# Miniprotein binders against F-BAR domain only protein 1 (FCHO1): the designs that were tried, part 16

Target 1, 248 residues: F-BAR domain only protein 1 (FCHO1), of Homo sapiens (Human) (o14526r1to248)
Amino acid sequence: MSYFGEHFWGEKNHGFEVLYHSVKQGPISTKELADFIRERATIEETYSKAMAKLSKLASNGTPMGTFAPLWEVFRVSSDKLALCHLELTRKLQDLIKDVLRYGEEQLKTHKKCKEEVVSTLDAVQVLSGVSQLLPKSRENYLNRCMDQERLRRESTSQKEMDKAETKTKKAAESLRRSVEKYNSARADFEQKMLDSALRFQAMEETHLRHMKALLGSYAHSVEDTHVQIGQVHEEFKQNIENVSVEML
Below, E stands for the ipSAE of ESMFold2; O stands for the ipSAE of OpenDDE; V2 stands for 0.75 times the mean of E and O plus 0.25 times the DockQ between their complexes.

## First folded at step 10 (miniprotein)

Design i1 (from h3 with E28L; at its last look DockQ between E and O 0.62; V2 from the best seeds 0.00; counts 0 for: SAP 70.223 > 70)
Fold by ESMFold2, look of step 10:
Structure i1 (fold): chain B 248 residues (1-248), chain A 80 residues (1-80)
Amino acid sequence: as target 1 above (248 residues)
Amino acid sequence: SPDKITELKNLIRKLEDILNQAREGDPLELLDAFEKIAELMEQIIDAALQTGDEDAIMKALDALFQAIRALEELMDKLEG
């Protein structure tokens, strides 16, 4: 059943071009996502290194000073935060590999779509050829019919009338075959256009689903890190409270 | 190229003009429209390919598909 085809190409314009443009944008969007995640990974790595430097500052506090136990709380917290952000960096680098792998599969699928377009171009070239033959076949048939009528009005011999009738029948058969070739070529072109449109739509739906899954992985990695950061902060607060003034 | 894209757009507009004439005419004018469209098909395909632009090629295919559908619908109307 061609339900989609009836609704899709019932419109005056649009459709095939719009769908192809969407498909063409898929690999671009995938690369843009990889670039975005790469930039985020760089930000996280820079943050991690800054926190590690801050931890070293806490380690350089005077070991014999009365504030030393509190500097140790700062050191531990800063180290743990640096590790949280480094872990996120690593998760994002792994995710980039997944995005790029998906991008490679997209290129293979896009190549197949271009091959289907070549097949559709072949079909329309065939349609063009047979469409140009129809008017010529029709004109020949009409000429044979006019010849036959002229001979009837001239009271021509039965032999000449039979000859004209044979020519008209052959022209009619040639016209019938031309119509059949046109209908076949038209149907082939229309089916290839419909098939390509359905494939483009399916590709876009699959692409969006896969992109959402990749974004889900990104969100999960960030969420895991935020939970860890929250735990580090609670430990920091508790450790500060556990350092008594008497210990200082 | 922009010049080739303009040529393609002009050819597609000729398609639309032919269909509009067919909608207003008798059965013989519909057959004339078919003949004109048949003559234009190769020109439109060639113009689209010469643009070197895949989007232009898709536009040409879309325009030809819509024109063929419209022509067949007009032919069905006359038979009905």
Scores: ipSAE 0.628, ipTM 0.876, lowest interface PAE 1.1, mean pLDDT 84
Fold by OpenDDE base, look of step 10:
Structure i1 (fold): chain B 248 residues (1-248), chain A 80 residues (1-80)
Amino acid sequence: as target 1 above (248 residues)
Amino acid sequence: SPDKITELKNLIRKLEDILNQAREGDPLELLDAFEKIAELMEQIIDAALQTGDEDAIMKALDALFQAIRALEELMDKLEG
């Protein structure tokens, strides 16, 4: 079995269809990821704006009474939270740009895949053409052999036998050439198919790696922001503790 | 076009039918099978290209791959 024949091409030998489908879905998932991150960024921006408004509300607290200093603590904390969420918004917006850039790269790669498919089809066309000629060459050779054998049995003249032999030899050479062309065309096709399959697989693997990296960046941005938010909450708590009843 | 896709599907089915039958036969039957497979391959290629549909082309390539494998097997039987 040729090395090529040993390759598993997926369920019912639909390997190319499966691989292509995976590649085709790549840009879709990238777009969906961009949309998801964009929506998250919008939410974070909205939250940031809301916290900024809350800060203003705290600023409008009554300056009278012993509780007044605590409104400043609320204001400061609300402003800091607003900034944290705004920073996350910015990080996510930058990430969206990265996702979109990757999407553009995918489209370029996908275009190259189409060119490879066309090249493979050309190889199949050549092989098909040669394959059609091969049976005819075989049949012609067999017919010449039978003719030669018939002439031998009929005790035909040596001159006629020599002519028949020459025709048989020519038919044999033609058959040999047809076989060689077939084998060459087959080998070219197998190589192109293998190369295309490997490229499709590599594209899928590369896509998955990129998507994981983008998700990692997303997760990291969110995590970093939550750490900062946690710090703001701790500072808020400390600021409250630092406002003694006697200071109020 | 939908019609061309249907044509392609029918051709692929015909190929599959021949491939299932071509496994056994005398040398003449094997040669006939070889020729029929080769003819169908050409028809499938032409039909696939006329669809303008990438999915259809990929299905055609899978079918053509199977055909080529069958041709190899037939060739081995004919050389033996």
Scores: ipSAE 0.262, ipTM 0.730, lowest interface PAE 1.3, mean pLDDT 86
ESMFold2 (binder alone), look of step 10: mean pLDDT 81; pTM 0.763

Design i2 (from h3 with M75L; at its last look DockQ between E and O 0.46; V2 from the best seeds 0.00; counts 0 for: pTM E .786 < .8)
Fold by OpenDDE base, look of step 10:
Structure i2 (fold): chain B 248 residues (1-248), chain A 80 residues (1-80)
Amino acid sequence: as target 1 above (248 residues)
Amino acid sequence: SPDKITELKNLIRKLEDILNQAREGDPEELLDAFEKIAELMEQIIDAALQTGDEDAIMKALDALFQAIRALEELLDKLEG
């Protein structure tokens, strides 16, 4: 009892609600991530197309004069940059598919959470019903005890006393059964709440791990592309250096 | 419905008020508190189900959990 209360419900903690809310927000964050990556992919594609156009512009440079070889350097570099950004676009588009697939899996998991909530609510309903009967059973037992004591004081016949005792015993048994039902219903509720809370927590942790992994893939794709872009820039510099003034 | 959500919120407040008061008393007062809590639990469950709102149901569950803990404490005091 203390373990469940301490770990999931502080005196004022809406721990179960918080966990459920976090799980409910999971699909939203997944969608937002997909949208963000989609926008980035669009930007990269646009940039790639622009670089391709820039390459064409360079190719249209005057083929005459000493500067002509440098236009080829610009063309080649612009084409390579266009390809780098296009490849990033592809990688991001593939990542979006992964994000969306994960989103679909989340929706399936979320449906299971709703079923667990309903099951927990049913356990509460059973416990509530038994809780209402318990005071009545207690009161009935106490009243029978008082009646028996009254009859004893009044020096009632043994036959009447035996009848009162039988009623008291029956009331005691009824109370015992009510207590047992209450304890059973309580235990069932606590177990269901614990199981649900643990599942929600596990779902949230799993979600965060997936989101981190997806972000990691995003970051890695961007980083790899920037390394390639950096190489293109170095090649550009080297190509310029290799164009001697005499070859100009 | 918004009206049912409001009703639920009011019931939860009533429960919270009773829970704050029910900590001490003679056996009759404790028993009365127990009965009131149990009755409010039933009302909260019914109200929550009628909202059709998952968030409202979750709030109800939290309140009901607190009520159950209070009932346990009251029972321990009554048996002791």
Scores: ipSAE 0.258, ipTM 0.730, lowest interface PAE 1.3, mean pLDDT 86
Fold by ESMFold2, look of step 10:
Structure i2 (fold): chain B 248 residues (1-248), chain A 80 residues (1-80)
Amino acid sequence: as target 1 above (248 residues)
Amino acid sequence: SPDKITELKNLIRKLEDILNQAREGDPEELLDAFEKIAELMEQIIDAALQTGDEDAIMKALDALFQAIRALEELLDKLEG
């Protein structure tokens, strides 16, 4: 219900804490993507090796049997499939290198963000100090004003009235300087917070865009392999049709 | 630690309470709120740093940023 108690920026908005937490998850997501791609590359390599082994079985078991021409078609198809999946394995290994390089770039960006947090903490310490001095300066000025009015009512000497006027003028200048220091420190803190929030938003947007591009590369590699597999399958069907039953 | 997180949350709630009272109060209550917030500012940052948690530090900065904006809005109303 209170501005600070229920939901800091509402359901559609992110608070500064939530925004920072989101950008902090970037390196974790990058590592998880690398792990996922690595597991897929292992699957593809295993498949490739299994198909190569199957091709060897097709050639070693029946060199002189009545089905030898058909076993040769199996051998050729299995070899080509093994190569298709090996090529995908290599493309995925190259993509892992791209993901890891991006991870290194993220480390540099996050280091800069931590340096900005330190600068912002310094700014708030300055603001804290000036904020505590401002009420004291105001109280001193008000006390000088009351002293000056009291002395005027008491019909004091001109010497003492001049002294009180000087003290009031000095207190007024001190108050003015304190207000200026407060306004300057407040503006510096607010600007640093705004700059950090905008940077965090830009970092999250850039991260998601870069991750999407990496997934696009993954999708293209898989698609290219699917096209090649389809071509192997069409060749396999044609080679079967070229072997007549009476030739067997 | 959980105890230091609880201390920070309590200080932030105190900040919120001061601001809520100032929104409903007269000009003297606003000036009193300013003085109390000025004293709380260092306490909140110190408590956040003692947690050793970056998220807690960001929470403290966020709370102070919003408090300062709210206070300046109220001060502008008094001068208008």
Scores: ipSAE 0.630, ipTM 0.877, lowest interface PAE 1.0, mean pLDDT 84
ESMFold2 (binder alone), look of step 10: mean pLDDT 80; pTM 0.745

Design i3 (from h3 with A38S; at its last look DockQ between E and O 0.78; V2 from the best seeds 0.00; counts 0 for: pae E 1.7 > 1.5, pTM E .735 < .8)
Fold by ESMFold2, look of step 10:
Structure i3 (fold): chain B 248 residues (1-248), chain A 80 residues (1-80)
Amino acid sequence: as target 1 above (248 residues)
Amino acid sequence: SPDKITELKNLIRKLEDILNQAREGDPEELLDAFEKISELMEQIIDAALQTGDEDAIMKALDALFQAIRALEELMDKLEG
């Protein structure tokens, strides 16, 4: 089970609030991801600039000394490394745009849910009205039953018994109608609550899948940069080996 | 708004107390509890609509759903 499912199905009976609380955290976590990636992009840009400075230092090292050819190897390697990190910076900046675009889509979906909540409150208002009448209808029916039993014990006339029976049947029909209205209003409210809960669950699952995809894109960008850095290192080693001692 | 949120939370707490007590009560107490629960539901609905606060509205809906389940249980006992 997911984090979302654990909080909804907990021992406490606040499952709907817990579900919504999880969904509400979605836009917050989206912004936090964007902020994290932005900081990583800043780190990569700083590193790129530092490598460019090292390349310049290698260019101004010992231009006429015995290490001049090796300083050129350092310069080339440092330049290529700076470019690797600059490219990662730009990939991360593009990914931030994707994260923020998802955040806007997410907020639009949340706005649509707000109107459903108001409709659900209206449905429960109808139910509350019908619920307030049920105890009185039941009490009236029970009172008619008690009156009928009392008259039966008192051995009253058949005409008075028929009158009491009519009142009891009328009260029974009124109670039955009230129960039917209650059941209909309850079913409507319960269905709206169920639909909202399922929608919140689907929203959270979609959010987690989308966030996983964004993290995958982040990981892929870093992996591509790692491969490029490895190639720069292999070229560095090869270039060192290609410089002969006679040239030094 | 904060004053109405506080009012809503107090109403919900009252509802929860009545629901807990009613489940262990006698039939006469159940009918009174049903009436009080129904009145509190109306007050909670009104208070929730007045808050304009999204979290408060969700808490109210959760409480109202629990109240409806409790009313169903009480109805079964009174008819049963």
Scores: ipSAE 0.450, ipTM 0.768, lowest interface PAE 1.7, mean pLDDT 82
Fold by OpenDDE base, look of step 10:
Structure i3 (fold): chain B 248 residues (1-248), chain A 80 residues (1-80)
Amino acid sequence: as target 1 above (248 residues)
Amino acid sequence: SPDKITELKNLIRKLEDILNQAREGDPEELLDAFEKISELMEQIIDAALQTGDEDAIMKALDALFQAIRALEELMDKLEG
C-alpha cells in the first residue's frame, strides 16, 4: 500500500472517511473565501464613495482667505484616494469571479470522485461474492480427500479408487479456480482503493494550492493599493509643502 | 434513509466485532470466520448502496477494506 494507505488505515482505519470529509469541505471553504472577499470589496467601495463625498466637502470650502488653496489639496488627495479604493474594489470583484470559477471546477471534480467510489464498491462486491465461494470450495476439497483416504483404508476396488481420485482432482481444480478468482478480485479492489485514495489526496493538495494562490492574489491586490495610497499621501505632503506661506 | 444508515452502522459494528475475534482459531473456526466476514461484507455493500448517503458509503468502504485485509490474513493462515 502507498504511504497514504498506511497512514490512513494503519491506525484508525478511517482513511476514506477522513479524505472524503476533507474533499467535501473544499467547496465550503471556497464559498466562504468568496463571501469574505465580497464583504471586503463592499467595504472598499463604501470607503471609496465616502472619500468622494469628502472631496466634495473640500471643494465646498470657503474660497476666501489664505487657506483656500489647501482645500484644493484636500480635494485632489481625497479624489485620488477614492480612486485607489475603487480600483481595489474592482480587483477584488475580479478575484471573486476567479474564486467562484474555481468552486465550479471543484464541483466537477467532486462528481468524478463519486464515480470512482462507485467503481470501488463494485470491485468490493465482486470480491465479496468470490470470497463466499472459497470456504465451500475448500470444504468440498477436504471432504473429497477424506473420502479418498477412507476408501484407501477400506481396501476398495481400484475402479472405485480411480473414481474417488477423479472427484478429488476436480475439487482441487475448483478450489484453484476459486483462489485465482479471489486473488484477481482482490488485486482489482486494492488497485481501485489505491487509485481512489491517491485521487482524494491529490484533490486536497490541489485545493490547498488553489486556495493559497487565491489568497496570494488577494494579498497582492491589497498591497498594491496600499502602495498607491502611500503615494497619494506623499503627494499630499509635497503639495502642502509647495504651498508657501507667501502664497497663502 | 435514516433507517438504512442505522442498519449499516449496525452491520459495520458486527463486522468489527468479528474482526476482533477472528484472529486465532483452528481451521474450522477460521473458515467460519471467513464465511461470516464475507457475508457481512455483502450485507454492508447492499446496505451502503441503499443509503444513498456518501458519508455512509465512505464508512462502509473503510470497514470493507478492513474486512478484506482480515480475509487475506485468514487465507494465509488457511494456506500455511
Scores: ipSAE 0.323, ipTM 0.744, lowest interface PAE 1.1, mean pLDDT 86
ESMFold2 (binder alone), look of step 10: mean pLDDT 81; pTM 0.755

Design i4 (from h3 with D32K Q66E; at its last look DockQ between E and O 0.49; V2 from the best seeds 0.00; counts 0 for: pae E 2.0 > 1.5, pTM E .772 < .8)
Fold by ESMFold2, look of step 10:
Structure i4 (fold): chain B 248 residues (1-248), chain A 80 residues (1-80)
Amino acid sequence: as target 1 above (248 residues)
Amino acid sequence: SPDKITELKNLIRKLEDILNQAREGDPEELLKAFEKIAELMEQIIDAALQTGDEDAIMKALDALFEAIRALEELMDKLEG
């Protein structure tokens, strides 16, 4: 039933409140991303330390035992796996620094945006004041016109007719000034609202692009580690194959 | 407070109702709607500020922006 919902913001109904709600969620989602990456870094570090401990276990075998060459294969593989996961831990810790840096800049932008809302609220107060003046000015003008018409019908003296005409002219000018003030206040408010809406949209787009880039960096770091793990596994298989039965 | 948010929503609904009536009214009803909207602007902003909620303030500004644009379109039709 509402005109507002269908025509707000052109092609799509973005709504000023909807745009601000999305923008407000930006810092929250940035912190959540940092927390998620931090937990993943902890998982990777724990795995690295566990693999290093297995490497030490493999190196504790007797040097002259028949299985010593095979324990060496385990040691090398376990040590290399520990290094793979340690490197990922370091990459994720560096990425967390990037996420937190973005979060700091994001908060500064949001603070500026909130401070500018005061200017928009002032514009509404001005618009409200001049809007209340306009009906009063119109009523005064109409009353002066009615008084002038009544005096004309009564054939009043020229002095009274001149006085009535002057009052009507003054009321007309006051009304004209009130309309000008209203149009100016309305234009100022509308421009501030449109500028804010465009700013909110730009902030949300920038946020989503930056978050996508950070997720891309995360995915790349994990992919690089998985490639290295695969290489360690292939080396492990080859090293097993190279141990002859006669050495056992 | 929750009571202030309810008050704000009620004021915004009153604003929407006035505009809907103005779309179907004669010029005198549109002028009365203008006068009521001018009174409501202060009430809506005051109610929004009393909530202490930035989302409520943005909701109030959004409602006022839409109302002013709708009113201007109606006024343009009548001036023609």
Scores: ipSAE 0.433, ipTM 0.807, lowest interface PAE 2.0, mean pLDDT 82
Fold by OpenDDE base, look of step 10:
Structure i4 (fold): chain B 248 residues (1-248), chain A 80 residues (1-80)
Amino acid sequence: as target 1 above (248 residues)
Amino acid sequence: SPDKITELKNLIRKLEDILNQAREGDPEELLKAFEKIAELMEQIIDAALQTGDEDAIMKALDALFEAIRALEELMDKLEG
């Protein structure tokens, strides 16, 4: 078995169908990721707007009484939280653009992949055509050999033997040429198949790397926002502590 | 077209059947098997291209690869 066959069609290896299927699913997963991030961004925006409303509610608190200063603390904190979530919304919207751009790149790569597949099919067609000629060339050669042997047994004239020998030689040459063409066509096919398979694998690996990077960006954006939210919470606590009972 | 996909599937099945049978035989039988495989390969290629379906083409390529491997084995037997 050729190295090629062992490498790509072994028990542990995926055929072209599986490899292509994986590549084909790439754009789908990218779209789904974009959709997911879009939904998250919408949620964050909604939350931001809600916090802004909550801030207004706090601002409408009664200015009377000792508790009044604490309403300002609520207002300020709510506004800050609203801004944190709005910033996250923005970051996620930017990330969606990156995801979509990547999706467009995938489509371009996928088109190139299709072209390679067509090229491979052409190589198979050439190989198929040559393969059909091999049996005929072989049969012709064998028939000429048998005819020559028959003539030898029949003690045919030297002139006739020479003619038979010439025919046998020509048939041998034809067979040789057919074999050479077959080997060449086979080698071309194997190379194209190998190139295509390697491309599919590389596409899948590249896809996974990009997806991980995009997820990393998502996680980082969320984490950064949570750090900011945490700061707002600490400020809230500190502001409460700074409001003395005497100031109330 | 669905009809062409069905045709392709049938051709691939026929090829698989021949591949399973082609492992043994005298030189004449091996040559016949070789020819039949080559003919089916051509038919599969044509059918695959006519489907316009990428998945069908990929299935065809897998089948064709196995056919080529079989042809190599047959060739080796014929030359040995």
Scores: ipSAE 0.209, ipTM 0.694, lowest interface PAE 1.4, mean pLDDT 85
ESMFold2 (binder alone), look of step 10: mean pLDDT 81; pTM 0.764

Design i5 (from h3 with I57L; at its last look DockQ between E and O 0.69; V2 from the best seeds 0.00; counts 0 for: pae E 2.8 > 1.5, pTM E .758 < .8)
Fold by ESMFold2, look of step 10:
Structure i5 (fold): chain B 248 residues (1-248), chain A 80 residues (1-80)
Amino acid sequence: as target 1 above (248 residues)
Amino acid sequence: SPDKITELKNLIRKLEDILNQAREGDPEELLDAFEKIAELMEQIIDAALQTGDEDALMKALDALFQAIRALEELMDKLEG
């Protein structure tokens, strides 16, 4: 077995197509992430508009009623919640831009991979051509050896024996040259395949790290908004408690 | 091109059949398999390039890698 094959190609499930399929899923995953974040941003925007509508409802309360201070607490809280969710909407829209920019970069990188595949196929074409000639060279050599042995057994003239020996030596040299060309073409192909596979693995690793970073940004934005919502709720509770029943 | 992808899949199937058969054989059968594998490699390359489809090219390249490994094993057996 070749050393190259044992370090790269030796496992049962090892395959160049499998590595490429993994890399090809990158742009699909990136688009799916952008779509998910876009839907979440729509949900947040809808919530923000609903809370703004409730704030308007609280503003339409009767100004001469004893509940006017409590309606103001509802109005302020509803306004602040609307702002919290609007801010998250904006953060998510900015993140979508980052995700889509990454997706465009992935497309450029994959174009370069196609160019590399063409170069690798050129190396295989060279190997295929040499490989098709090798059996013919071997057959010719073996036939010359058989002819030479037959002429020796038939007590053939020295001129015929010298001619047969020359043909055998030429066939042997042709065979040796064919084997050398095969070995050279195989080595060239194996090196190109190794280089491509290493690049595909590096691309997949980079993709996973970048996607993890984008998910981290999403999580951070949501966490920041949840903290703000909690603060709004605490203010709401305190404002209600600060309204005295005796002063209503 | 779906028609050219189908042609490529058929060629790859033929290659896989020959590779499975060639693992068990005497020197005459091994040499015949070597010639058939080499000829089929050229047909697979040509068909894959005609598809214009990158997935098809990658599938072809994986099949060609397996063929090249098989050719190396056959060379070792024929020289030994």
Scores: ipSAE 0.320, ipTM 0.723, lowest interface PAE 2.8, mean pLDDT 81
Fold by OpenDDE base, look of step 10:
Structure i5 (fold): chain B 248 residues (1-248), chain A 80 residues (1-80)
Amino acid sequence: as target 1 above (248 residues)
Amino acid sequence: SPDKITELKNLIRKLEDILNQAREGDPEELLDAFEKIAELMEQIIDAALQTGDEDALMKALDALFQAIRALEELMDKLEG
């Protein structure tokens, strides 16, 4: 607890503001990620469609002559590539849904953060109010002490001295109560600030974990597709090799 | 409102100035510093709430935290 408080609440550290801003930026980064993945999905879909057209072009190749079997190899490979890119498009579209769902959850969490900030401000207001009363209570006590001492020096009647003493005791009790209220309000504020800071930190860490997981899913989808594409390329090479000059 | 944000910034600057000065003094000076800080805290809270801006509220909260720490230090010096 002390370490976090010391790290974020150093004399010049706007640590709480930084944490809040980080949390506030979370939904933005999520949206930007969704947009990026959407653009990638669009590119993959476009590429898939282009490969499908290329397959049609290959199918329109001259069926006559020794080169004809190679057009079938081109057609098959182009179709397979088109399917690979289409599957990636689907995977990315599904991932976008996951990103958007996470974005919605973030917005709900963000609303709770605002409530915590308001609660903290209320604690500050209470502390501020008590802080203003504390000096006055202290001054009143000191003045009563001085008055009592003055009356003692002047050899005032015992009745008057007893009255002054009673006033001093009341002032002392009032000061004590003010100090207790101050300490209580301070402690409440410190606890609320710490709790809020810890929550904001946890939210940021959670966000980063989610973003990393989403990026991991993205990378995995792309990688898997590239493995499949690589297989199609190897099959293409093998199919070419299997077309003998005699079969041409 | 932009005007309230500016007011808040000015109040925060005033607070920072007092915090920089309030570290040393006799008990009367320390008490005076305490009172000034407490008054500025109230003004900062009021100004911040009137901005309607979350970023301004957060800046105010940071400033208020520094003020509270300073008040603690001043209180310790006054009780000692």
Scores: ipSAE 0.222, ipTM 0.707, lowest interface PAE 1.5, mean pLDDT 85
ESMFold2 (binder alone), look of step 10: mean pLDDT 80; pTM 0.743

